# Miniprotein binders against q56419: the designs that were tried, part 10

Target 1, 326 residues: q56419
Amino acid sequence: MEGRTLEEVQEEVFKRHGVLVPKKELEDLAKALEEAGLLLTEKVEARLKEEEEKLKRERPMRLAGLSYPEGEREARAFLEAFRASYPGEGEEARVLLMPHLEPSRVPEVYGAALAALEKTPPPERIYLVGVAHRPLKEKAAALPVPFQTPFGPALPDLPALQALDALLPFELFNTPLAFREEHSLELPLFFLKGRFPEARVLPLLVARRSPELGEALKVVLRDFPGLLVLAVDLSHVGPRFGDTPLTRTLAEEARRRDLGFLERLAEGEPEAALAFLGANPTRIDGVEVVASLLPLLRERKGKVLAHRLDLEAPTLSAVGAGTLVL

## First folded at step 5 (miniprotein)

Design a14
Fold by ESMFold2-Fast, scan of step 5:
Order: structure tokens, then C-alpha cells, then sequence
Structure a14 (fold): chain B 326 residues (1-326), chain A 85 residues (1-85)
């Protein structure tokens, strides 16, 4: 794209198909997008280039002061409070599934993840696989830069990332801007960096099923062993997600579906877990991650440590969250 | 912002309608005009991709828009391949 206005694009589409946004609404849209910094103008292009250049050096914190404390001391106390919210002991993890929704909504689920990390020997590197909440040019992406945290920067494992890139049929570092604001990486990373301050990280996003990613990761993990973390949320139910308003019955069904999915993963049967969801429909964002990572999940047994369905009363909606160790 | 997300949804609906018309036109046989139309639809889809990528707002709403744009880009690519035959 050479940079053009929405007016120019829309007028060309109208000439060819007869679909038209009314001129006043198009002008209002263009003004709103310009004020928001999204209209394709010289000024927006300059901002885009500026943001891309910043992301070549580091990925700054976006949720500090909102989802977690900005200062290191306060962040440490915050993390300890989450651990205290889970009364059990963890289990050693080679693969950890944990949530990425707002931590304050499911503190005991994040506490269970922290308990598992306490039982896990410090890894040299963490493969952190989150869910893309913005579009990617490819099925998956990574950003090979330091990610800032209150505990200091989480440094990228460049040799492992380069090995992964070389084994994939697409460019791994394909959409830097998708990482600019991505809570599915930032929120789990806060907890992981707090527990394993010396570990390097491979920050990975999955937008669509990529069997090639799973195959490549299996090879890379053999040469660069580390902790695999799937940062995924479970059931998404209710009007906020384009579904029926939540009822007690639907909430109970969502809890059963989440647990059925997790329990099948815990038995080392990820294909059965996916098939279970096909028979029991629920919107689980983690499905694309699990489907991509099948070679790493097969025949690996473990345990579900925690599960919660978090209720959002104003929208009659809910999001499931769980902690699973394999 | 809620207003921005509604505007993006509106543009996606226009793209859906334009793609539906392109599918109909493919059956009626005007490949030269259809080729130009598909290029413009592809440019609109790429523009929407960039707007959603740069947008700030509810991550779940942005994720749903990203999924819709991905499906529409796939439909446009399929139409382009059919036109080449």
C-alpha cells in the first residue's frame, strides 16, 4: 500500500461495486480516525514508522500501573499476594498452561501457576505462546527484543528464535506492531519474570492453527530445552462474545467443558481435547494454540491445578481460566 | 474506542457486501472488470488490516475483527484464483 485516504479507497470500491459510505459519515470517520492516529496520512505513517522503530529496540510495558504495579518492590508484593491466594502446592511443569485475562479477576488461578513455577527448576529459557488479539501477516509471529517488566527486561533468546525462524516456512518476525499492545504475553510474562528473573524468553503469538510451528518447536526444544508456557483463556460465553446471555445452566456447562478440555490435555490426549470441544461447542481462544502445538502435548501427562469461570455481571458474560501442568 | 470499533465493523460489512457482489459477478462472466474490483477489495482489506493492527480498544473486540478480516482476505484470494482459471 502506498498510503491513501479512506475516501480514495471507498470511492474506487463504489465505482466498481456500487457500495458507498455516505460522504458525511466518511468525513466523520476520516476525522475520527485521524484524531485516533489511524487514517493513512503522512502523519499517521510517521507515527507507524516511529512505533516500528521503537519495537526494534524493546517492547515497553503497557499495563504497568493498570494490571500490575510499576515499581519493582510493589510488583514483588503483588506477585506474592497472588501466590498466597492459592492454598495448594504446585507440581513441576515442563509445559504450563496459564491464563492471560486480567489477573485480579482470577487470582487463585494465577496463584496456582506460581505454585507450579515454585516446584519447577529455573529454566534457561521460556517459550511463551500467547494468542494474537490483532491480525498477523502469518499464522504465528515473534518479536526478538527485550520485553520490559517491573523486574527488569525479559531478554529474548536470539539463538533459539533464529533456529525457529530457519525451520518455519514463513518469516517468524512478520508483524512487530501486533506486539505493541498484547496482554496475552505481557500479563503471563509479569509472573514468569518475577519467578525466573534469569530466564530468556521466546515471545510467540498464534493467530491461526500452525502445525508447522509445533513441528519446528519440537525440534528447537530438543536443542534449546526450556519451559513451554501456553498463555490461553478458556470458555468465552455471553453477549460480549456474540453469544446468548449467561444463565446458571450455561455457566455450569462452560465449567464442565473447560474442565473436560483440560482433563483430556492432562491425560496427554490433545486431539481428544480438541474433539471434545467439537462435540461441546464453546469459544476457547486457546484452541488455535493447542492445535498448533500438538507434537509437544501428545503423551505428556499432568494435572489441572485450578479452574474458575469469571463472571462479568453487566454483560451477562464469562471467561474461563485454568492452570494445567504437564 | 467504542465509536472506532463500530466504524471498523461498518467498513467490514461494506467489504462483505462487495465480496458477495464479486462472487455473483464471477458467475456472470466479466473477468476484466472483476479483476480490477478484486484489486480494490484487496486494498480495502489491507487497509482494514492496518487499521485494526494500529487500533486501541477492547482486545476481544479487536481479535474478532482480526478474525473477520482474515476470512475476508481468504475469500478474496480464492476469487482471484478462480478468475485465473
Amino acid sequence: as target 1 above (326 residues)
Amino acid sequence: SPELLELLKELIEYLKLAIAEAKKALKEGDPEKLEEALKELERLAEGLFLLVLLAKGDPEALKKLAEEIEKLKEEIEKLKKELEK
Scores: ipSAE 0.553, ipTM 0.817, lowest interface PAE 1.9, mean pLDDT 84

Design a15
Fold by ESMFold2-Fast, scan of step 5:
Structure a15 (fold): chain B 326 residues (1-326), chain A 85 residues (1-85)
Amino acid sequence: as target 1 above (326 residues)
Amino acid sequence: SPELLELLKELIEYLKLAIAEAKKALKEGDPEKLEEALKELERLAEGLWLLSLLAKGDPEALKKLAEEIEKLKEEIEKLKKELEK
C-alpha cells in the first residue's frame, strides 16, 4: 500500500459511498487485499498468455448481453430501433465519423450513422479506426482475425491488412491483447456488420498520432477501395475526466467545440478543425485519429447529421457524440 | 508506486477473466458454487478499488483504472441478479 494517506482514502470512500469508514477497517482490508493480490499475479500472467493465444484465432464478443443483444433476431430488432430513433434519411458516406460510447446513451446519433449506411452502397471492406483504451507497443495496431458479432463473424480483409503492414515503418499486428476489451471497435462494428454483413473489416486502433498510418491508408485505399469509419467520441467534460463540474455555460461551450470541430471536417479542412480546438485538443479523443488520417480527410466535403452532449448527472460530467458523413 | 499500478492492472485482467468464467458457468448450471465465487469476485473488485486510491502514477491512467473497476463491479452485480432468477 502506498501513495495516499489513510485520511485521503477515508475521504474518497466518504465522497463515493457517503459513509465514514473507520481507519482500522480500511487498514485491515487494504493489507488483506494486497497479500491476496500478490498471490494472484502468477495466475494473471498465465491467463493473459492463454487469452493472447485465443486472440490469434478469433476475437469473441465482450459486450453481447450488455450493450447489445446476443441473439441475431433480438440484435436485428435492436439495430432497427436505433435507426428509428433518427427521423432523417441520411447521406451516402465515403468516410463516416460515428461514436463509440454506450449506444443507449445517444441512440439518435447511432441512428444517424445507420441512416447514412442505408444510403451507402455495400462496400467490399470497411476500414474501422478506433481509439486504443489500452497501451499499444506502437502508435497504431490491427488484429487480423474474425471478430464475432450477433450477425456472424466480421471477417478480416487479410490482403488489405498485409498491404497496409508492408507500407508501415512498424509491425501492424503488434498488440493482440489490446483488442480483447475494446469498445471503440466492438460497438461501431455491431452496427456496421448489421448493415453490411458481407463486408470484410480492417480493425485498426490509434493510440498516438501516426501520420504514417494516414499516408499508408491513402495508398491502400486506392488498391482496396472501401468505407472509412472513424469511431471517435467528442468532448469529455467534467470531474470524471479531470475537469470542473459541468455548468450550463460549460455544456454550451462543449457543444460549440464539438460542432465547430465537425463543421470544419465537413468543409474538408481537418487542419482547421484541429486548430479550432485551440488550447484544449486533448479533451476530444478523436483528435489523435483525425491527426493521423489527415490525407484521407482533406478537401472532402460532407455534412454533420447529428450531435449530442450526453450528461452523466451523478458526476456532473458529459461526453459528446456526433455523426459526420464525408 | 509503479509496482502497485502494474499489480492493479494485472489484477483487473484477472478479474475480467474470472468474470468471463462466471458467465460461462451460469450457462452450464452450477448455481451454488457460482454464488460463492461471485461474492469473492465482489470482494476482490472492492479491494482493487481501495488499492487504486493508494496508487501513484499518471492521473489519466488512474482515472481509466477506476472507471474499469467500477464497470467490473457493475458486471458482477448483474451476474448476481441473473443467478437469482
Scores: ipSAE 0.005, ipTM 0.234, lowest interface PAE 10.1, mean pLDDT 81

Design a16
Fold by ESMFold2-Fast, scan of step 5:
Structure a16 (fold): chain B 326 residues (1-326), chain A 85 residues (1-85)
Amino acid sequence: as target 1 above (326 residues)
Amino acid sequence: SPELLELLKELIEYLKLAIAEAKKALKEGDPEKLEEALKELERLAEGLYLLSLLAKGDPEALKKLAEEIEKLKEEIEKLKKELEK
């Protein structure tokens, strides 16, 4: 009942913040928010329809001025600073696994990805596979429009996207609004466009494992060869992610879990990488991406170039990030 | 409740659109009006978090809802800090 629910909220706030919120204030807040939600329904629908129409023409930058510089000159200096943060030379990639978390938190990991891109011949197209942070109507989706970057628009590879769509048992272009704010594509794309300004892109999101996507991509890559990029983060630990507070032991476990996963992928054994995560596959972002792309990852050997567990002391939380070339 | 979960999703989508408008305003707009707008968005995000604690249903859906609200709070905080520059 309502009374019990409000008491649960009071108890939660008291336990976490040491403050007792009056029941009447919580009740009034809940009612006001519910009424605001109902009032806003038409406004939300109108705005979402407007946003969806805009996405038919282009995908604008959302993180410019926040996660990376908006101006081309400043963006190029920013990218070169990330490259400089990694002391190694990198290796040629046919498949690149790189992170999509805030770049400033793991500069050497993004630097390793840039080092790999320097050793890689410029691809005609990039298959950029990210993680859907919003529900998709199908297991995967793509948006066939130019994606704006400080280095100019990343143009879609329309023939390759249409070939992929034709081979899938579902509509590929099924959820445009899921691309409105999607950092798992925008952040890696910033680095990829900076290094390969002429490459076209297939911006793909995976929400749930889709073996059909991996099978179709294997066929499309034969006719439309390009660089495959898996934009995935690794372990998510701590209260920020609805998990237990970080300890030294849990941080060591997360590092071991991340590296064990990446090392098995580097041996060309993606099923073994998934099995290594055991009953806790949700501790690593991108499990559904790897599971979908099995046909493209099998028997491809490579190297882990970098790994970091980024610690956030105030929240006792951490996110793992790595760069892997195959 | 399932009804409350759907209402929260609608409010979250509205908050995302409002944050996108705030990002646009930061590029070209009035700093004082943007500061007031960001405070309102912060209050809305806090309210959504408190209301999310009243929602009952699938634990996975509730976890995703809480994660999304936290990410929106982080976006608002980034905009506030960018405005300070």
Scores: ipSAE 0.006, ipTM 0.266, lowest interface PAE 9.7, mean pLDDT 81

Design a17
Fold by ESMFold2-Fast, scan of step 5:
Structure a17 (fold): chain B 326 residues (1-326), chain A 85 residues (1-85)
Amino acid sequence: as target 1 above (326 residues)
Amino acid sequence: SPELLELLKELIEYLKLAIAEAKKALKEGDPEKLEEALKELERLAEGLFLLSLLAKGDPEALRKLAEEIEKLKEEIEKLKKELEK
């Protein structure tokens, strides 16, 4: 914590929240929270060890009752309502790109994903690749336990996960706690389990670009064929994400960026898709996922089924979401 | 003292556990106490966001922490709306 850092923080707060916060107030807050942290550290450490031990057995639902219903009947009706929100027909998917943001914000986009799943033969397993929202010890990670859903537990494909682990230059099962609270896996899994209740899953998180993950997955998919799902959100625009308040021009730019990215992926040109994003790849969530999976996306053609830029009016920010079938 | 970034990670985990406990308590009959608890969790989430801007470390890790805090704020807001039902 240095003087230069405080000035940068003051500017960042202004950019994200439109508020100029005096350095003294930031210093006072930092000291108060550091002191609180010292008192909480032992308790938090004990709780985290307990949670880590529980994750050796199963991954419980976290967003049930908030983002989707807890009960199986209510969950089924909820899923059907999302399908009904999309008026189009699906396409068969070997690779599905779908969002992981709050479903109620982009029901048509999740409905398009459900339409694609209706046209897709039931896979024996789903390779579900999400974005790590907590730092991982390695570039990627997996958790080889049942994930609870309202439709019953999504069982891990242990042989396929072990084959993947063996081919990687790092330990795949390296950060169990990162899976405790991970919506980029839980939200897509709700929809996938509702459509394919018998499919086993490989729950994978990417934190940083890992070409070795893509190469290993290409090998594993040959012996353990299944549906590859990329749980990727698109543009993040506005003060919430370190940009200026949303304007019509910025929203139009975000829509063009999202669609240009998706259409290049649909042409089987993932390197061109990444290049199209230009100088600010962090504006699109999941860039590291696409960059890691290049060998699985090259020369695979498909179709963009849906796209939405969802406005968060109170923050003048927006998040893009899309459904792509390859 | 521990580095601020590691402290922030630990406090975020505490916030996640407290939110999970609040979700469990929502099924019990004490909405008045839960409402006050959610206000305190919201205040803590805002403080953690501001502190994340003071931490030194990998820029990508810091941005991910800020985004995680924002998602936790959204979860707290949803719980507050459920209590209003």
Scores: ipSAE 0.014, ipTM 0.357, lowest interface PAE 7.4, mean pLDDT 82

Design a18
Fold by ESMFold2-Fast, scan of step 5:
Structure a18 (fold): chain B 326 residues (1-326), chain A 85 residues (1-85)
Amino acid sequence: as target 1 above (326 residues)
Amino acid sequence: SPELLELLKELIEYLKLAIAEAKKALKEGDPEKLEEALKELERLAEGLFLLSLLARGDPEALKKLAEEIEKLKEEIEKLKKELEK
């Protein structure tokens, strides 16, 4: 086999298979990749280095003009419209659980989060914990650069991030490229920056449960007080997520599991919340975040402000979303 | 990069088959030949990890790929430790 570049392999897949890749041709392409592994890896390493250099200065907006408006004035009106979608007044938050799925799908849930933020004194910093949608070198990671928003850049809290890094048994800033396109941080950050424009941020991703992260964060929060935000979606059910098409029974199970999880967290019982889910058959992605942050969630009582299971009719799938104040 | 996403999915399936063959070889008592194979499997898994960082597309599909890559790395590491017995 001949050495191949990434572009040559991608072009070959497209030419031979279009959208669907036949197994026989894939075995040939896999062998070609295997033979060209060093060259492809060298090119990939060069591309990774180039993309990482771009992220050293700032993290640009990726979803502006798609999930939220790019202009500041239009972004402000958009945010106020989401607040208006929730009829309640909210409650003060020391810990806020909010979703990260497309806001237009669950406007009242984001509205509930905004209501809680209105009742919350402006924090000096926000610990924003999202879910990694790309693999990380470690269980968790952070990116210590300004994140662009329509309301201006959300500046990193460098002293707090360095304190956190020092307390962890792994390097915190381990996978910068995982942050290049990450909606679990970008979408909640839009709302948080709009409400607290002066707050610095600690943008954190969890890929796998890291109890050491929760232990370190408890220490850092004592010296660097701030708002803890868990940006997590709840149940993921249906063919888009590997299940059979959505049924009434599956939807009811998803709602039951979402609410049971949130209610146990609201009682200050995060271990009970995890135990209630068991094997997590409806795929609540908040499980890994909650399991990582146990020391910060125990004995902290609060209230579920909103919940919705959003139905995606074209795929017969659904995603749960909720707002919880602790 | 929908083409890259599809390539990654198919390479993951290929790697799963290769790991299953490695497990079979270990059970049949051919550990010396398996050592070389595991080295190549590790290289391929690392390549998949790196390529996944460059991939664009549906975040849920990417998250599923990330989970599958992690599982493959764990399976390869288990085989390596089994060979050390």
Scores: ipSAE 0.525, ipTM 0.804, lowest interface PAE 2.0, mean pLDDT 85

Design a19
Fold by ESMFold2-Fast, scan of step 5:
Structure a19 (fold): chain B 326 residues (1-326), chain A 85 residues (1-85)
Amino acid sequence: as target 1 above (326 residues)
Amino acid sequence: SPELLELLKELIEYLKLAIAEAKKALKEGDPEKLEEALKELERLAEGLFLLSLLAKGDPEELKKLAEEIEKLKEEIEKLKKELEK
């Protein structure tokens, strides 16, 4: 139970470096951490171990009743309403790029993904690649447990996950807690499980570009064929993302970069898609995922089914979302 | 929680200042003190990593904090390697 307090940390750093946090702010911080039951080191580690143990059996729903309905009947109606929001017929996908932002903000984009899934033969497994919103110990990670959905649990493909783990130079199952509250997996999974209830899943998170992940996945997909899903959002612009308030010029730049990125991927040119973005000034989520999966995206031609830049008016911010089939 | 998220932001700024002091110490040639300081900075960075896993809040803010923590960890590792030369 003994851990290092924030006050002890401040005193030690001050002795070594001469850096000092104001005492009142430190007292407020220490009080808040004590009320939360947290200390750096032992208490934080104890809470992490407790939360990790909960994840060894299953990953519960976190966004049910918020981003999608909790009940199966209501969830089915919700999913069908999203499909109805897209007027097109879709295209068959071997690789699907779809968003992970709040579905109600971009219903036509999720509808396009559902249309593509209707044209796609039911896969035995889905490689679901999302974006880590918490730090990972390695460049990528997976969680090999059932993920709960309103349509029943999405079961992990344990043989395929173990094959992937064996080919990587790092432990694949390295940061279970990063999966505890991860919408980039949970939101796409809701739609994927609704359409392919029998498919097993490989839930994967990318934090930093990992070429070794793409090379290993190329091998695993040959032996364990399935649908590859890149669950990524596109441009993130505006004050919510540390940027200036949205203007017509910024919105046009975001739309141009989103579409240029997707169109180059649709031509089977993922390196060109990355080069087009350069420094990624509009913060397209998919860059690290695409850079990791290059071997699986090259020379696969396809089609952009939908794109939207969605305004969050209260913050003068916007997020791009798209559906691409390859 | 929103409170923990704001605390993480403050701690990250604190760690940035501490790393700047360590870089200064390396240039001024105080290697004995720097070795102990780097262990403490590494402990602070790991604490921030762990706290960020427990934090609740806007996923986009958490992602930005995760990226900042990763960059700070990389800076600490570079300082450690520089000291061993």
Scores: ipSAE 0.489, ipTM 0.797, lowest interface PAE 2.3, mean pLDDT 85

Design a2
Fold by ESMFold2-Fast, scan of step 5:
Structure a2 (fold): chain B 326 residues (1-326), chain A 85 residues (1-85)
Amino acid sequence: as target 1 above (326 residues)
Amino acid sequence: SPELLELLKELIEYLKLAIAEAKKALKEGDPEKLEEALKELERLAEGLFLLSLLAKGDPEALKKLAYEIEKLKEEIEKLKKELEK
């Protein structure tokens, strides 16, 4: 047990059971639970508590040396290269929609976001809203600790987070472990901290639409003004996402839905943007974030600065990414 | 890990089928046996929730599993409340 990684524990559970679980009667469930009796062992619970305890002090970098450079000098040069990849000037942002997709896949889209940040006065705080890639106990969550970056720690805005928590009908700080490995916060934060090193951050995750979050944020933003950042990706199409292999027709549909969504947001019509997508057949992950933040997006006009549908050739899949200023 | 993700996917599909069967049994079956079965479904869903927090791998696959686990936990809670009536 000593020296075992979480992945080794997970692999051992799988190797011992490696089973197609019968899927019919309640008796089959009892057998599956008995055969998978390692799922809630004291070992797993002890490891969860250990990981959670580490997150009470700080949130360490997870993607340094992989998605961005570890060293401050190299990180600064990396930002400059991304800015240079976008040939335009930005627009001042009160609300910024930017991707959280691997930056190297869509450098001009992140460059557009950097251009917008250059035109934006330094905010005292940033409301950074990402998409949960792990389940949350509630529809949304926050982690009130410093987030490490190559540019130094991004400090939490504790008074603003406490004000937000007080207005919500649920505990805001409900799932610390969901933040342990969360690129939808870490990747945008790298760019935001590089541009606004003195800004405090409210790191927020949305798992499912929470209208109460948007209502509470509208109140908190009046008392604690800052930059609102929606860190969301757009269409997800192809076999990697449970879809058919990418075709020209599917790629055109994804681009049409991405741009139609963004343009309606740019007109200050977030309900129209959601209605345009209908059942969200190309799986735009920003839907749940936009649906949660409606009160903050209505009647706020802006401009789409960039959009790209990025091909992942090995899987014949694609992910849409865009930069929108409001 | 890829191995844990495949295990989680299989257990989630099993849990979906078990919940669908429990919904049918609510109209015809033994309430006492269904009560005990729902407790087991709740324990499995909680186990899947906790394991998904430790899971490593493709973030998109993890996101899809997270959404499914949250929906299953809500469905189990609704069934428990319906049985209380």
Scores: ipSAE 0.517, ipTM 0.797, lowest interface PAE 1.9, mean pLDDT 85

Design a20
Fold by ESMFold2-Fast, scan of step 5:
Structure a20 (fold): chain B 326 residues (1-326), chain A 85 residues (1-85)
Amino acid sequence: as target 1 above (326 residues)
Amino acid sequence: SPELLELLKELIEYLKLAIAEAKKALKEGDPEKLEEALKELERLAEGLFLLSLLAKGDPELLKKLAEEIEKLKEEIEKLKKELEK
């Protein structure tokens, strides 16, 4: 019988709340965490090392059977159903902005992305840029291993990833564990691999604005041309996201904010798109991705194919999603 | 786990309070004791960063916690630089 559970540690921390003698309270907190084995001890370090070792060979599917079918046949039928949900024909994309929220919530938006991919010549590689939902040791990261999908493994473009790493002022292959459970890569990748089964992938995560990433990617894309995909969700509003309950006015504001942002990107004016968001740029999940990739988005004109604000009535919250081709 | 996510939120609140107290002490003048306290706060922030990598839960909550941890790390570094001269 081991000494302390997480609940017992949490209770002890709560009982000490409101009594702040800075050094002593911090020491007591550290002791409580140490006793429970929650501070970075040998046991926590060993678990982190074990999980990281598993990611050195491959990144397994995490959302198969939940967000998309595990079997290849069922996955292809699922993909076709999403394409059918969008009545348009799409446009060729050199840059594709698509969502990464649960696909069943915005089927027409993913269908629009599929329509664009249908009109796009198969690329040799896809630069898939998602949003880090866990902290990274650096502003951005990549994981240079095969990512499993129902359509087979999406293989990493090792030469392009190494070229990118060499041009950055930080180690690109940091924080492997941030990729263990990351839907902003896994969900777009499902659709991209289904359409372009032979394309290699550069799976990239952005945690904070990195202008150096955008500059380096511009150089790498010249020598290793490919499809650039920004996997970003739009407005996040309501109590689920630490905001006020959704009202008709706030929903209308969110739709206008999303469309104004996308329309300015479609005009090849990404700085204007960011400025349009005003004082609340983080209300769009993935603004850091756009802000990092400015050199790749300037003077590229395109078209907004779809937009939807998905309403979550039980929490009075909403998430925006859109498909943009450049 | 749900318990780990709640623990992380509570620890982040404690770190915020400790940093606020360190800022107050810096303005009131006690630089040697602040240097030692800031090293402990930096160690705690590093521990929270690593624990957040193991946490499971709503991706949006995890992202918010990651952003809060980074802001706290930046505040600690800013305070450390102010103590240097």
Scores: ipSAE 0.275, ipTM 0.694, lowest interface PAE 4.1, mean pLDDT 83

Design a21
Fold by ESMFold2-Fast, scan of step 5:
Structure a21 (fold): chain B 326 residues (1-326), chain A 85 residues (1-85)
Amino acid sequence: as target 1 above (326 residues)
Amino acid sequence: SPELLELLKELIEYLKLAIAEAKKALKEGDPEKLEEALKELERLAEGLYILSLLAKGDPEALKKLAEEIEKLKEEIEKLKKELEK
């Protein structure tokens, strides 16, 4: 569509693909692209390069003043309030599964994660694995820069990241822009940095199942031991997620789905956990992360510390959240 | 914007249609036309990637788009490998 007539585009699509796309639909699409300024231009490319260049130095906070306080004193009080919201004691974690949805919606679930971190010896590094909410050039990616937090910058573990990159069949540092706005890393990192201020971090995003990532991580963890954190949410139910409006029956099914998944992980059976979910892997956003990390999750027994299905009343939708230690 | 998110959904559906027709062309054994078609499908997928980086909206909706784009890239890669056989 870059300077071509719509008739030429329609003819080319029909010629190459055997599909006759109605001219009116192509006209509407081209007009929408033009009006939105979304056709690739020098200005768009320059803006993306500028934003990418900024990410070579640091990853700034995006949710400070929104999901957590900007100031260190206020942030520490906020973190302690979340810990206080969970009345139980934690368990030591070698692997921690925690949520990444808005913390204020599930404070006791984040509190359970903090309780587990209290029982965990300070790690030298944290392997923080989140879910990509923007497309990656490869199945997984990392950003090797300091991530800003109210507790100071979370510094990257450059030797461990480079070791990981060397073992992968693809460039690990492949999509810096995907990290510009990524709450699946930023929100867990707030809690992790507050608890372990001296730990270095490997910020990792998974977009698609990558068995090679799990295999490489198993090797890297032997030479660079640390805490593995899976920052994932559970069931996504309701119209906001392309499903039917939430009912009591669907909410009960979502809770059973979440707990069945977590309980199988707690038994050291991640393949059974994935099989339990059946044919709709996108309904639980942790599926691709768990599938990528199978070698690190097998035969590790643990405990589900907390679970909540959070209702979003205006949309009759819900998101599940849980804390699991392995 | 909501408009950009809806536009991306439409473009993804268009790309799915184009991939389905490319699969039909592969069965007909027309490798020269299919090679050119696959290059255009790759360009469309790259355009969707760029547009998704500019999109604003619900993070879960953006995540769904990211997953769809990755699935389309995998389908294109499979077609390229089939053509090489």
Scores: ipSAE 0.000, ipTM 0.331, lowest interface PAE 10.2, mean pLDDT 81

